# Ledger of designs, part 40: VH-VL binders against Uncharacterized protein B0403.3

Target 1, 247 residues: Uncharacterized protein B0403.3, of Caenorhabditis elegans (q11077)
Amino acid sequence: RRHFGDEYRINTPACDIVCEGQWKSEFHANFHKIYDTEYFEIPLDTAIVKNRANLKMFCSSTIQKYSCLRNECKIQRTPWSAEKHICVGHFDNFDRNINCLSLTDKYVQRECSNVCNSIKIEISQAEIDRMAEMDFSRQEKSEFVEQNKHCNVIACYQLCHEYIISKVCIDSAVAARSVVKSYYDSYLEREYTELNKDDQDELYSSFCRRVTPGQDENEFTANMTRYNNLTLDRMKNDIRSVFSILD
Short names: E, the ipSAE of ESMFold2; O, the ipSAE of OpenDDE; V2, 0.75 times the mean of E and O plus 0.25 times the DockQ between their complexes.

## First folded at step 22 (VH-VL; framework fv_enfortumab)

Design j2 (from z6 with light chain A50D; at its last look DockQ between E and O 0.51; V2 from the best seeds 0.00; counts 0 for: pae E 4.1 > 2)
Fold by ESMFold2, look of step 22:
Structure j2 (fold): chain C 247 residues (1-247), chain A 121 residues (1-121), chain B 107 residues (1-107)
Amino acid sequence: as target 1 above (247 residues)
Amino acid sequence: EVQLVESGGGLVQPGGSLRLSCAASGFTFSSYWMNWVRQAPGKGLEWVSYISSTGEYIYYADSVKGRFTISRDNAKNSLSLQMNSLRDEDTAVYYCAREGDWGEPTYFDYWGQGTTVTVSS
Amino acid sequence: DIQMTQSPSSVSASVGDRVTITCRASQGIRSWLAWYQQKPGKAPKFLIYDASSLQSGVPSRFSGSGSGTDFTLTISSLQPEDFATYYCQQTNSFPWTFGGGTKVEIK
């Protein structure tokens, strides 16, 4: 440790903020988007997978960020993030399937966004009754409703992306669908983990549990299987309808 | 093993009615969208109707719309086709067929052996 | 409605022959095409999805190709159990129409 290190660090950002800031600056330079306001994890970002050059460019800077966090900041554990999933955990899978994912870009941005932003989202009377029986506060009800809407939108994007992969990709559809499924499964697992850490497990709706790996849709509200099947049938019908008129 | 078994076919006069059934086994019936497809003697295949997993979404070919009604009973693992106002051109072998998993193109991965409907004056 | 035209209507072939069946769509259907095999008196059997992807358990002597409007099913070395009628089906636009069939028969 050098003496000017202490003086050098007066009024400087914490180490992890520096690693993040450098990465966000590179994201802005490379993709012409401000990370904090113009990058979203849902749906899977099509600019990053638009072509192999974009994927490699994004992942080179991302690997540097996680090396900075590990080596300079001595941060050994990091939560799941979209960039970590794509670049650190699953780069080979994304790279092998980049041609297929690239072909789906325009359909995810246009058709999937149109259908998934307009889906009908309902909460069953059974879950409304359970919220009342558990004395959910006004804020807890709002969080439950919003989290349920979030899970519905995630499920819609996953189903829609899987559908278009099967319609547009020729040789790699099965593998590409697996890449997309893995992404959304991991996202949902993080959502659950965050609620469970805060002992707010009961705010995770039956539909959220249905679409999250390893969860039981009937854990807090019984007999939800048919209701959740209806919700999924509705999404599938809406998706098939949107693509049936595409030439 | 996936098994689909149709029944209920027979000889009927024009204008008559028949109800076809398809018994499903070897898979979780309530998780699959189901179809009827028919084949006239010496002819090719013609899609007739489909029904979603819960029965909420139903579609018919124009040639049968208003005359045929598809339904399912998930408790009994049974698919049905009620055929009314039958015409000579409805004479065919009728197959029940299962759609493949979601994300697949709409393909029929398993078929029953079919049941024969003959409409004759 | 998208019309699907198969050719030939029939083909006579011997065991070991290479057999090629074509299917043409009246408009572009991308690669949204399936192939089925039907033996006399039996239900169709699903072979190929996405124009070229073999269903599990289908012998590798079967292959499919094509996109847009022109598609091909190939049997690289015909076996006795392959004598059947073959159908294509498009799933690009409702209704999901089938081709007229191609009968592969023993020479």
Scores: ipSAE 0.335, ipTM 0.712, lowest interface PAE 4.1, mean pLDDT 87
Fold by OpenDDE, look of step 22:
Structure j2 (fold): chain C 247 residues (1-247), chain A 121 residues (1-121), chain B 107 residues (1-107)
Amino acid sequence: as target 1 above (247 residues)
Amino acid sequence: EVQLVESGGGLVQPGGSLRLSCAASGFTFSSYWMNWVRQAPGKGLEWVSYISSTGEYIYYADSVKGRFTISRDNAKNSLSLQMNSLRDEDTAVYYCAREGDWGEPTYFDYWGQGTTVTVSS
Amino acid sequence: DIQMTQSPSSVSASVGDRVTITCRASQGIRSWLAWYQQKPGKAPKFLIYDASSLQSGVPSRFSGSGSGTDFTLTISSLQPEDFATYYCQQTNSFPWTFGGGTKVEIK
């Protein structure tokens, strides 16, 4: 998915690509990693939240990117992104909670990754039937399934990350949990927003609605509650079980 | 307003059975894990059992394992506790308690007023 | 199982007094501790979670502290409505266990 809105581009169409390229190049130079949105957004990258110095370094580069977008490309507004959320929107919050985030990161990367990539993802027969009734194309079905999967993984990471914060962080658990929750909530909101902009709301699964802030279930999706809650039960149980043995 | 109302308590002889119920209202019952907690007369609180939102995951305290059965009916917003082979030490006020939100440590944010179970000859 | 020991079992205090209740876990439970208030014949009321976080609506005179094995509930200035029994709960390790309770009585 494109992370820059075409509607906000005033200058050369490729200008934002240049700014992004420079940012990614700098990221690579600083962290010796190739920035991949699909990889680095979930969870928060360990290199970034390793310590305050790394966070500041990342955000300095990020601020430069957005300066480039604003000054060179004349782009005043950009859609949500992980780096924007962290560095532009909530830097102080992340900075204040960096100790907690750094402590929990290894567990999130390891244990949450294992749990959240092993979850059973189900789509109810009712939703399958609905897709058929709506004459979904193969592509639309694929997109539905993929989006649903994505929501499941994100929700799992959110739950797991928040759980770990509560268990590992002593004095800053509430604040850190709030910061992390805000990140994942915003991520899910972005996913919905992007889908809705394309007038493809029907491709948004009941589970995605269940976990996305501000989304309510309708009569049809209410019938999916059991399936969705079952998935959430599994996530909670698995997370609890995995970390209970670490006591 | 979140409400939990227990019922089904009473006097029973040792070895007898009782079925407790908890009626929930004011929240989406099917989205919450539920617990039973009991309190013997003049004593503290003892966790008894919990059940996941869908009922898939159930756990019991060792003191009641094999004798008590927790269940729920989400369509009726109801939680139940079937108590068999009751003992004197099961005498207590039994509370249903709602578990806290996702991502937070386990805690019981809402409790019913309890129902009294007395096991005596 | 993790045993939770509260002390004292009872305390007599007057309105305006500072009251401190201690809860000790038999092993480390990090900050996975909650506090509840219970009045006679009433349901327990949720007060504090994560050892030190106040539940919404709980007066600021209540505070919690501690980590690991030793925890404290403090009422900075006891009010008439605060006379009750208080319980700590650990949820670090299954099964969940409660302290024995501390009864705050009128002096």
Scores: ipSAE 0.557, ipTM 0.830, lowest interface PAE 1.1, mean pLDDT 89
ESMFold2 (binder alone), look of step 22: mean pLDDT 91; pTM 0.925

Design j3 (from z6 with heavy chain T106E; at its last look DockQ between E and O 0.71; V2 from the best seeds 0.00; counts 0 for: pae E 2.1 > 2)
Fold by ESMFold2, look of step 22:
Structure j3 (fold): chain C 247 residues (1-247), chain A 121 residues (1-121), chain B 107 residues (1-107)
Amino acid sequence: as target 1 above (247 residues)
Amino acid sequence: EVQLVESGGGLVQPGGSLRLSCAASGFTFSSYWMNWVRQAPGKGLEWVSYISSTGEYIYYADSVKGRFTISRDNAKNSLSLQMNSLRDEDTAVYYCAREGDWGEPEYFDYWGQGTTVTVSS
Amino acid sequence: DIQMTQSPSSVSASVGDRVTITCRASQGIRSWLAWYQQKPGKAPKFLIYAASSLQSGVPSRFSGSGSGTDFTLTISSLQPEDFATYYCQQTNSFPWTFGGGTKVEIK
């Protein structure tokens, strides 16, 4: 995945690759993790939220990457990325809430991962019927199904993290939930943007639209509110159940 | 303004049945999990039952399980509690309570004024 | 079921007094506790969630504290409208359970 704008000369990929490589090397040195194989953007990685020192260390190297892109590669516009969101766009919010994010991280990495990797993901009969009516190709059906799965997992992690913030964090719960919501909302907006690049808006499921800011769950498949409410009820019930057995 | 209004209480003999209703207004009823909580004369509060926003997830306190049935009608903004095989210990004021949204789950942020059920022994 | 024990069962106090009410859980419940106020003949009113977070519109003279098994509701300067019964509720484990209540009376 490339984070660089199209204003950069296409035949100089070595510069942006160097900037990215320096950043990944520093990630490995600082966190003892290989970025490409041991870091994922969902949920927020323990390395980032373990404590204030880790957040600052991650963001120091991230700011250096974007300085390298701008000053060495002459790239001034970059697409949204998780590290840019955290370190460039919203650092103050993450920093103010780092204690809450740190306290909740163990629950996110274990209980939330447990429930969210095992949620029941179904496609409504109404959406199956629409795919048939619109004569979706095999590839289009696959894209729809996989995107819907990703939206369900992302929504589950958001709901689960917000739930445990409400249970564990005292003074900063409202602010911390807002930080988490903003991150997952922006992530979902990127998912939509990537899908929409090739005019494939119809491949974004009703549930994806329900959980993505500014989207209409009934845009392509009508009367989906009841079904999407059931999906969200199931997620909330599963989350509540997982946490009701904590020691 | 959020309002919850219970009705359907009254006097009933042991073994009898009664149905309580709760009319909701001032909020999107279909988005909230709803609860019944009761208070026996001179006693504290006891959770009775809840129902998820869609009605798919329903739970009861052991003291009422098998005898009480919670239901909701989202088209009418109505919550119901069917109470069968009533016992003396079911005598209480019954409150309809809204569970907070996901920011405050399992807390009851709005309550009705209650309806009184008296089971004469 | 988690048993919630409130003490005292009642307290006599004057306007302006500091009142402290305690709630003890039979098991650790982290900070997953709410407080409610109930005036005679009225429904309970939600005051505090997560042990110490005040609900919107609740006067700042109310405060909550505690974690684990021991929790406290404090009214820093009792007002005439604060004479009521106060209940705690745990949300750690299903079923949700309430304390027996603490009645705050005029001395």
Scores: ipSAE 0.571, ipTM 0.796, lowest interface PAE 2.1, mean pLDDT 88
Fold by OpenDDE, look of step 22:
Structure j3 (fold): chain C 247 residues (1-247), chain A 121 residues (1-121), chain B 107 residues (1-107)
Amino acid sequence: as target 1 above (247 residues)
Amino acid sequence: EVQLVESGGGLVQPGGSLRLSCAASGFTFSSYWMNWVRQAPGKGLEWVSYISSTGEYIYYADSVKGRFTISRDNAKNSLSLQMNSLRDEDTAVYYCAREGDWGEPEYFDYWGQGTTVTVSS
Amino acid sequence: DIQMTQSPSSVSASVGDRVTITCRASQGIRSWLAWYQQKPGKAPKFLIYAASSLQSGVPSRFSGSGSGTDFTLTISSLQPEDFATYYCQQTNSFPWTFGGGTKVEIK
């Protein structure tokens, strides 16, 4: 997945890599973890949202990274990223809701992770047929399947995370849920945007479209509504079941 | 505006059957889990059954299991409850209730006006 | 099943009074509790979940509190439109169960 591709390297070659490297080194020094985009974007990292101090520490380092990109690399715009979303875009919101996020994080990391990484993800026969009709290459099929899988996992995390917030956070559930929803929605929007920039909209599954904000269904994808809703029902049921047995 | 309108209630003898319906409007019916909740005269509320958005997941209270069947037709925005082998204790106002979205899960955010079922000899 | 016990079953109060309704669960249900308001001849209306106002339009005079087994709904200053029966519902375990209700009557 593209998070910070070559197209954003405007100035000295590898300048952005230097800024990123410094940020990752600092992250490791502060949290004793190796930053991995795949790991830390979904869900929110427990170390970061553990408390207000950790959030501030993370965002201080993150702001420095983007200062480096702006001042040293002369990069004015960067793609969406988890750290950018949290620290640059919505710091105040995360800060105000840190108590709730810290309370729910353990459930998200444990139960939501288990549920969302164990879901069965399938492509409908209708979409398989469509890919064949469109003469998808093996690579395109693979990308389609991978993207669909990714959307499923993200959607599951979103459902689970919001569910937990609603049940665990008493006074700040609405606000915290909004913050978390914005995070996942933005993540999905980024995924689509990146794919669309490559003029590969056809590689975006009906499910991905279903869960991505601002996406309209075409005639074909409209026929997949039941299938996609069934998938969502399964996620919901699994989430409900997991948390019911915690009693 | 979200609306739920129940129908199908009436007087029936013990052992008889009734089919309740709930017409939904004002929201994307196919995206919501739906429930039936009943209230005996002068008594409290009792959850009866729920059905997932697609109907794949259905659950019943023990008191009605084996006798009642919940179903939905998303194309018609309709929820149904087939009640067989009715008993005196099934006498109640029956409400269709929408389950809150999963941002606010497992409570009932909208209720119909209810339809009255009376089981009596 | 989880039994929910509300107390009192009825309470007479006047406009402006502070009213407290208690709901007790037969076992721990964390904070997973909803409150409903029902007026005579009407369907129940969702009020609050736990201690949060998830539903828009709920007056601030309503508040929920509690965790574990004991929960309370408080009306800080009773208004004429608040005379009704209130129900609690646990959302911890299937089957969902309700309290027996508390009728708030005019003194």
Scores: ipSAE 0.795, ipTM 0.898, lowest interface PAE 0.6, mean pLDDT 89
ESMFold2 (binder alone), look of step 22: mean pLDDT 91; pTM 0.914

Design j4 (from z6 with heavy chain T106D; at its last look DockQ between E and O 0.55; V2 from the best seeds 0.00; counts 0 for: pae E 3.3 > 2)
Fold by ESMFold2, look of step 22:
Structure j4 (fold): chain C 247 residues (1-247), chain A 121 residues (1-121), chain B 107 residues (1-107)
Amino acid sequence: as target 1 above (247 residues)
Amino acid sequence: EVQLVESGGGLVQPGGSLRLSCAASGFTFSSYWMNWVRQAPGKGLEWVSYISSTGEYIYYADSVKGRFTISRDNAKNSLSLQMNSLRDEDTAVYYCAREGDWGEPDYFDYWGQGTTVTVSS
Amino acid sequence: DIQMTQSPSSVSASVGDRVTITCRASQGIRSWLAWYQQKPGKAPKFLIYAASSLQSGVPSRFSGSGSGTDFTLTISSLQPEDFATYYCQQTNSFPWTFGGGTKVEIK
């Protein structure tokens, strides 16, 4: 049913794929790492925060990607992304606080990863009951559980990074915590926005809502405040424990 | 305005018991970890105990383990310290202290005025 | 337990003087140290966290420095309201411990 002259197979990649590919190639050249397998958004990657030179190098190539998307691809509206947040929206804040972020990175990559990859993640009986009442499919239950795990891990890294900033950074701890909070808040807002676009906001757990700006933890399951406080207390206790030394 | 008001201090004989209370206002009490810190007459400060926001995580100084019990009632915005088997060395001013929000954990940003416990025969 | 030793036990000073007091930990505590001010008959007031970070509302004449085992609190130009006892606190390892205090007295 194809018309004569139509191209079914295209050897010329779409413009945005070219912009993205160039950016990933520059990442490999600059950091000697393969973007798709060796760059992580959670926690903030060492490649970005190691020092001011690395931040500027990453953001120079990132600005070029978004210029390519705007000017070559005529894409004027792009969704939120971690690299756009850092390099386009908030570069001055990251640059101003790079010394603190660099100093704390080793603790984030080691102690925070240790605790946050080991946190106990549970779904409340109230939410289990709601999923049954709403006749969640097997796939919907799986998505709810996985999204909830993702929110828990993000919240843990945020709390852990803020904790160590307060313990280690000398000059700008308040500002540095704000930079970290802004990054993870925006990330969680993106997670909600992507789910809500498909009218699947019922799959966003009470804990996810608790840690996402502008959301109501009791929207779909009532009386969740104490349960979510217990989850946060457990995270804080585990974080304090990993950094504390007894005689 | 953050306020912490201790009460329940007094004179008690060795081996006796006493229950301290701390009334909290001006902040969301259920969101903060709370501490007791004491100061013997003419001496420095000694951390006694803390309790997490929900009450699930509780820790004590070795000098008071097994004798003191910290608790909280988030509905009444109150913190308590039950002190049993009191000893002469427990004589002190006892302060209720708020641990800062998560960005300032382990530091005490607001303190009550204290309540005096005297253990004497 | 980590022992915190403050020196000197007291300092006699006049308004306008520069005052320094020290706090030494029995083992390394990184920069995980706070400073508190206490006036007679009053509760301690939180001044400095993370060895050198001033709490909101604390005058800029206060400063802290140090890492590892040796820490200092400096008052650059002593004011009448600064006559008090100052305590350090380590939060590196449990139990949290305080120094013995340094009393700043009027000359």
Scores: ipSAE 0.438, ipTM 0.738, lowest interface PAE 3.3, mean pLDDT 88
Fold by OpenDDE, look of step 22:
Structure j4 (fold): chain C 247 residues (1-247), chain A 121 residues (1-121), chain B 107 residues (1-107)
Amino acid sequence: as target 1 above (247 residues)
Amino acid sequence: EVQLVESGGGLVQPGGSLRLSCAASGFTFSSYWMNWVRQAPGKGLEWVSYISSTGEYIYYADSVKGRFTISRDNAKNSLSLQMNSLRDEDTAVYYCAREGDWGEPDYFDYWGQGTTVTVSS
Amino acid sequence: DIQMTQSPSSVSASVGDRVTITCRASQGIRSWLAWYQQKPGKAPKFLIYAASSLQSGVPSRFSGSGSGTDFTLTISSLQPEDFATYYCQQTNSFPWTFGGGTKVEIK
């Protein structure tokens, strides 16, 4: 998915690409990693939240990117992104909770990754039937399944990350959990918003709706409550199980 | 306001059976894991059992395994504990206790007032 | 099973006193410990998890500390409403287990 909407582009073509390229180059220079949107959004990258210095370095580069977009490309508004959320929207919150985030990130990277990438994700027969009833194309079905999978993984990471914060962080657990929750909630909201902009709300699964803030359930999704709660139970159980046997 | 109300306690002979109930209100019952915790007279707290939101995951303390059965009815916002083959050591106040949400640690954030079970000849 | 030992079993104190309750685990449980307050004839009430207040409404005079096997609940200045029995609970391993309790009584 493109990070910058065409509707916000006011200058010459590819100006935003130039700004993004410079940011990615700087990121690579600073962290010796290639920035990958999919990888770095789920979850918060260890390199970024390793310590306060790394967070500041990341956000310094990020602020420069958005300065480039604003001043050179004349882009006044941009869609949600992980770096924007962290550095532009909530830097102080992340900074205040950096100790907790740095402390818990190793568990998120290791244990949450293992749990959340191993989850069996299935589409309910009811939703399969509904897709058939709505005469979904093969492509639409594929997109539905992919989106549902994505929501499941994000929800799992969110639960796991919050769980770890609550158990591991001593003085700042509540605040840190709020920061992390806000991040994942915003991520899911973005996913829905993008899909809805394309008038493809029907491609948003009941589970995605269940875990996305501000989403109302309709009659169909209400009937899926047990199914979706079962999925969440499995996630919680797996998370609990993994951490109960840690040394 | 979160409220948990236990019922079903009473006097029973050794080897007898009782069924405890817990009525929940003030929250989305179907989204929470629930527990039973008991307290013998003048003693501390002992975890008894828990059940996941959908009932798929159930665990028991060794002291009650094979004798007690935890269940829930989400449509009725009800938690139950069927107690069979009761023993003197099962005498206690039984509490239903709610766990935190899915992202919270394994503590009990709300408790009922308890119902008293007395096993005696 | 992990055994939790609280000490003292009871303590007499006056309003304004500093009260310290200790909980010891039979094995390491990291910081995965919850504290509860129970008044006579009442349900237990969740107090704090580890050294962090995860539930709103807990007075600042309550604080938790410790890691590994030794944990402490401290009431910096005892208030009349604080006279109760306090329990610790480990959340490290199943089955969940509680301490024997510490009764804080009026001197």
Scores: ipSAE 0.861, ipTM 0.928, lowest interface PAE 0.5, mean pLDDT 90
ESMFold2 (binder alone), look of step 22: mean pLDDT 91; pTM 0.924

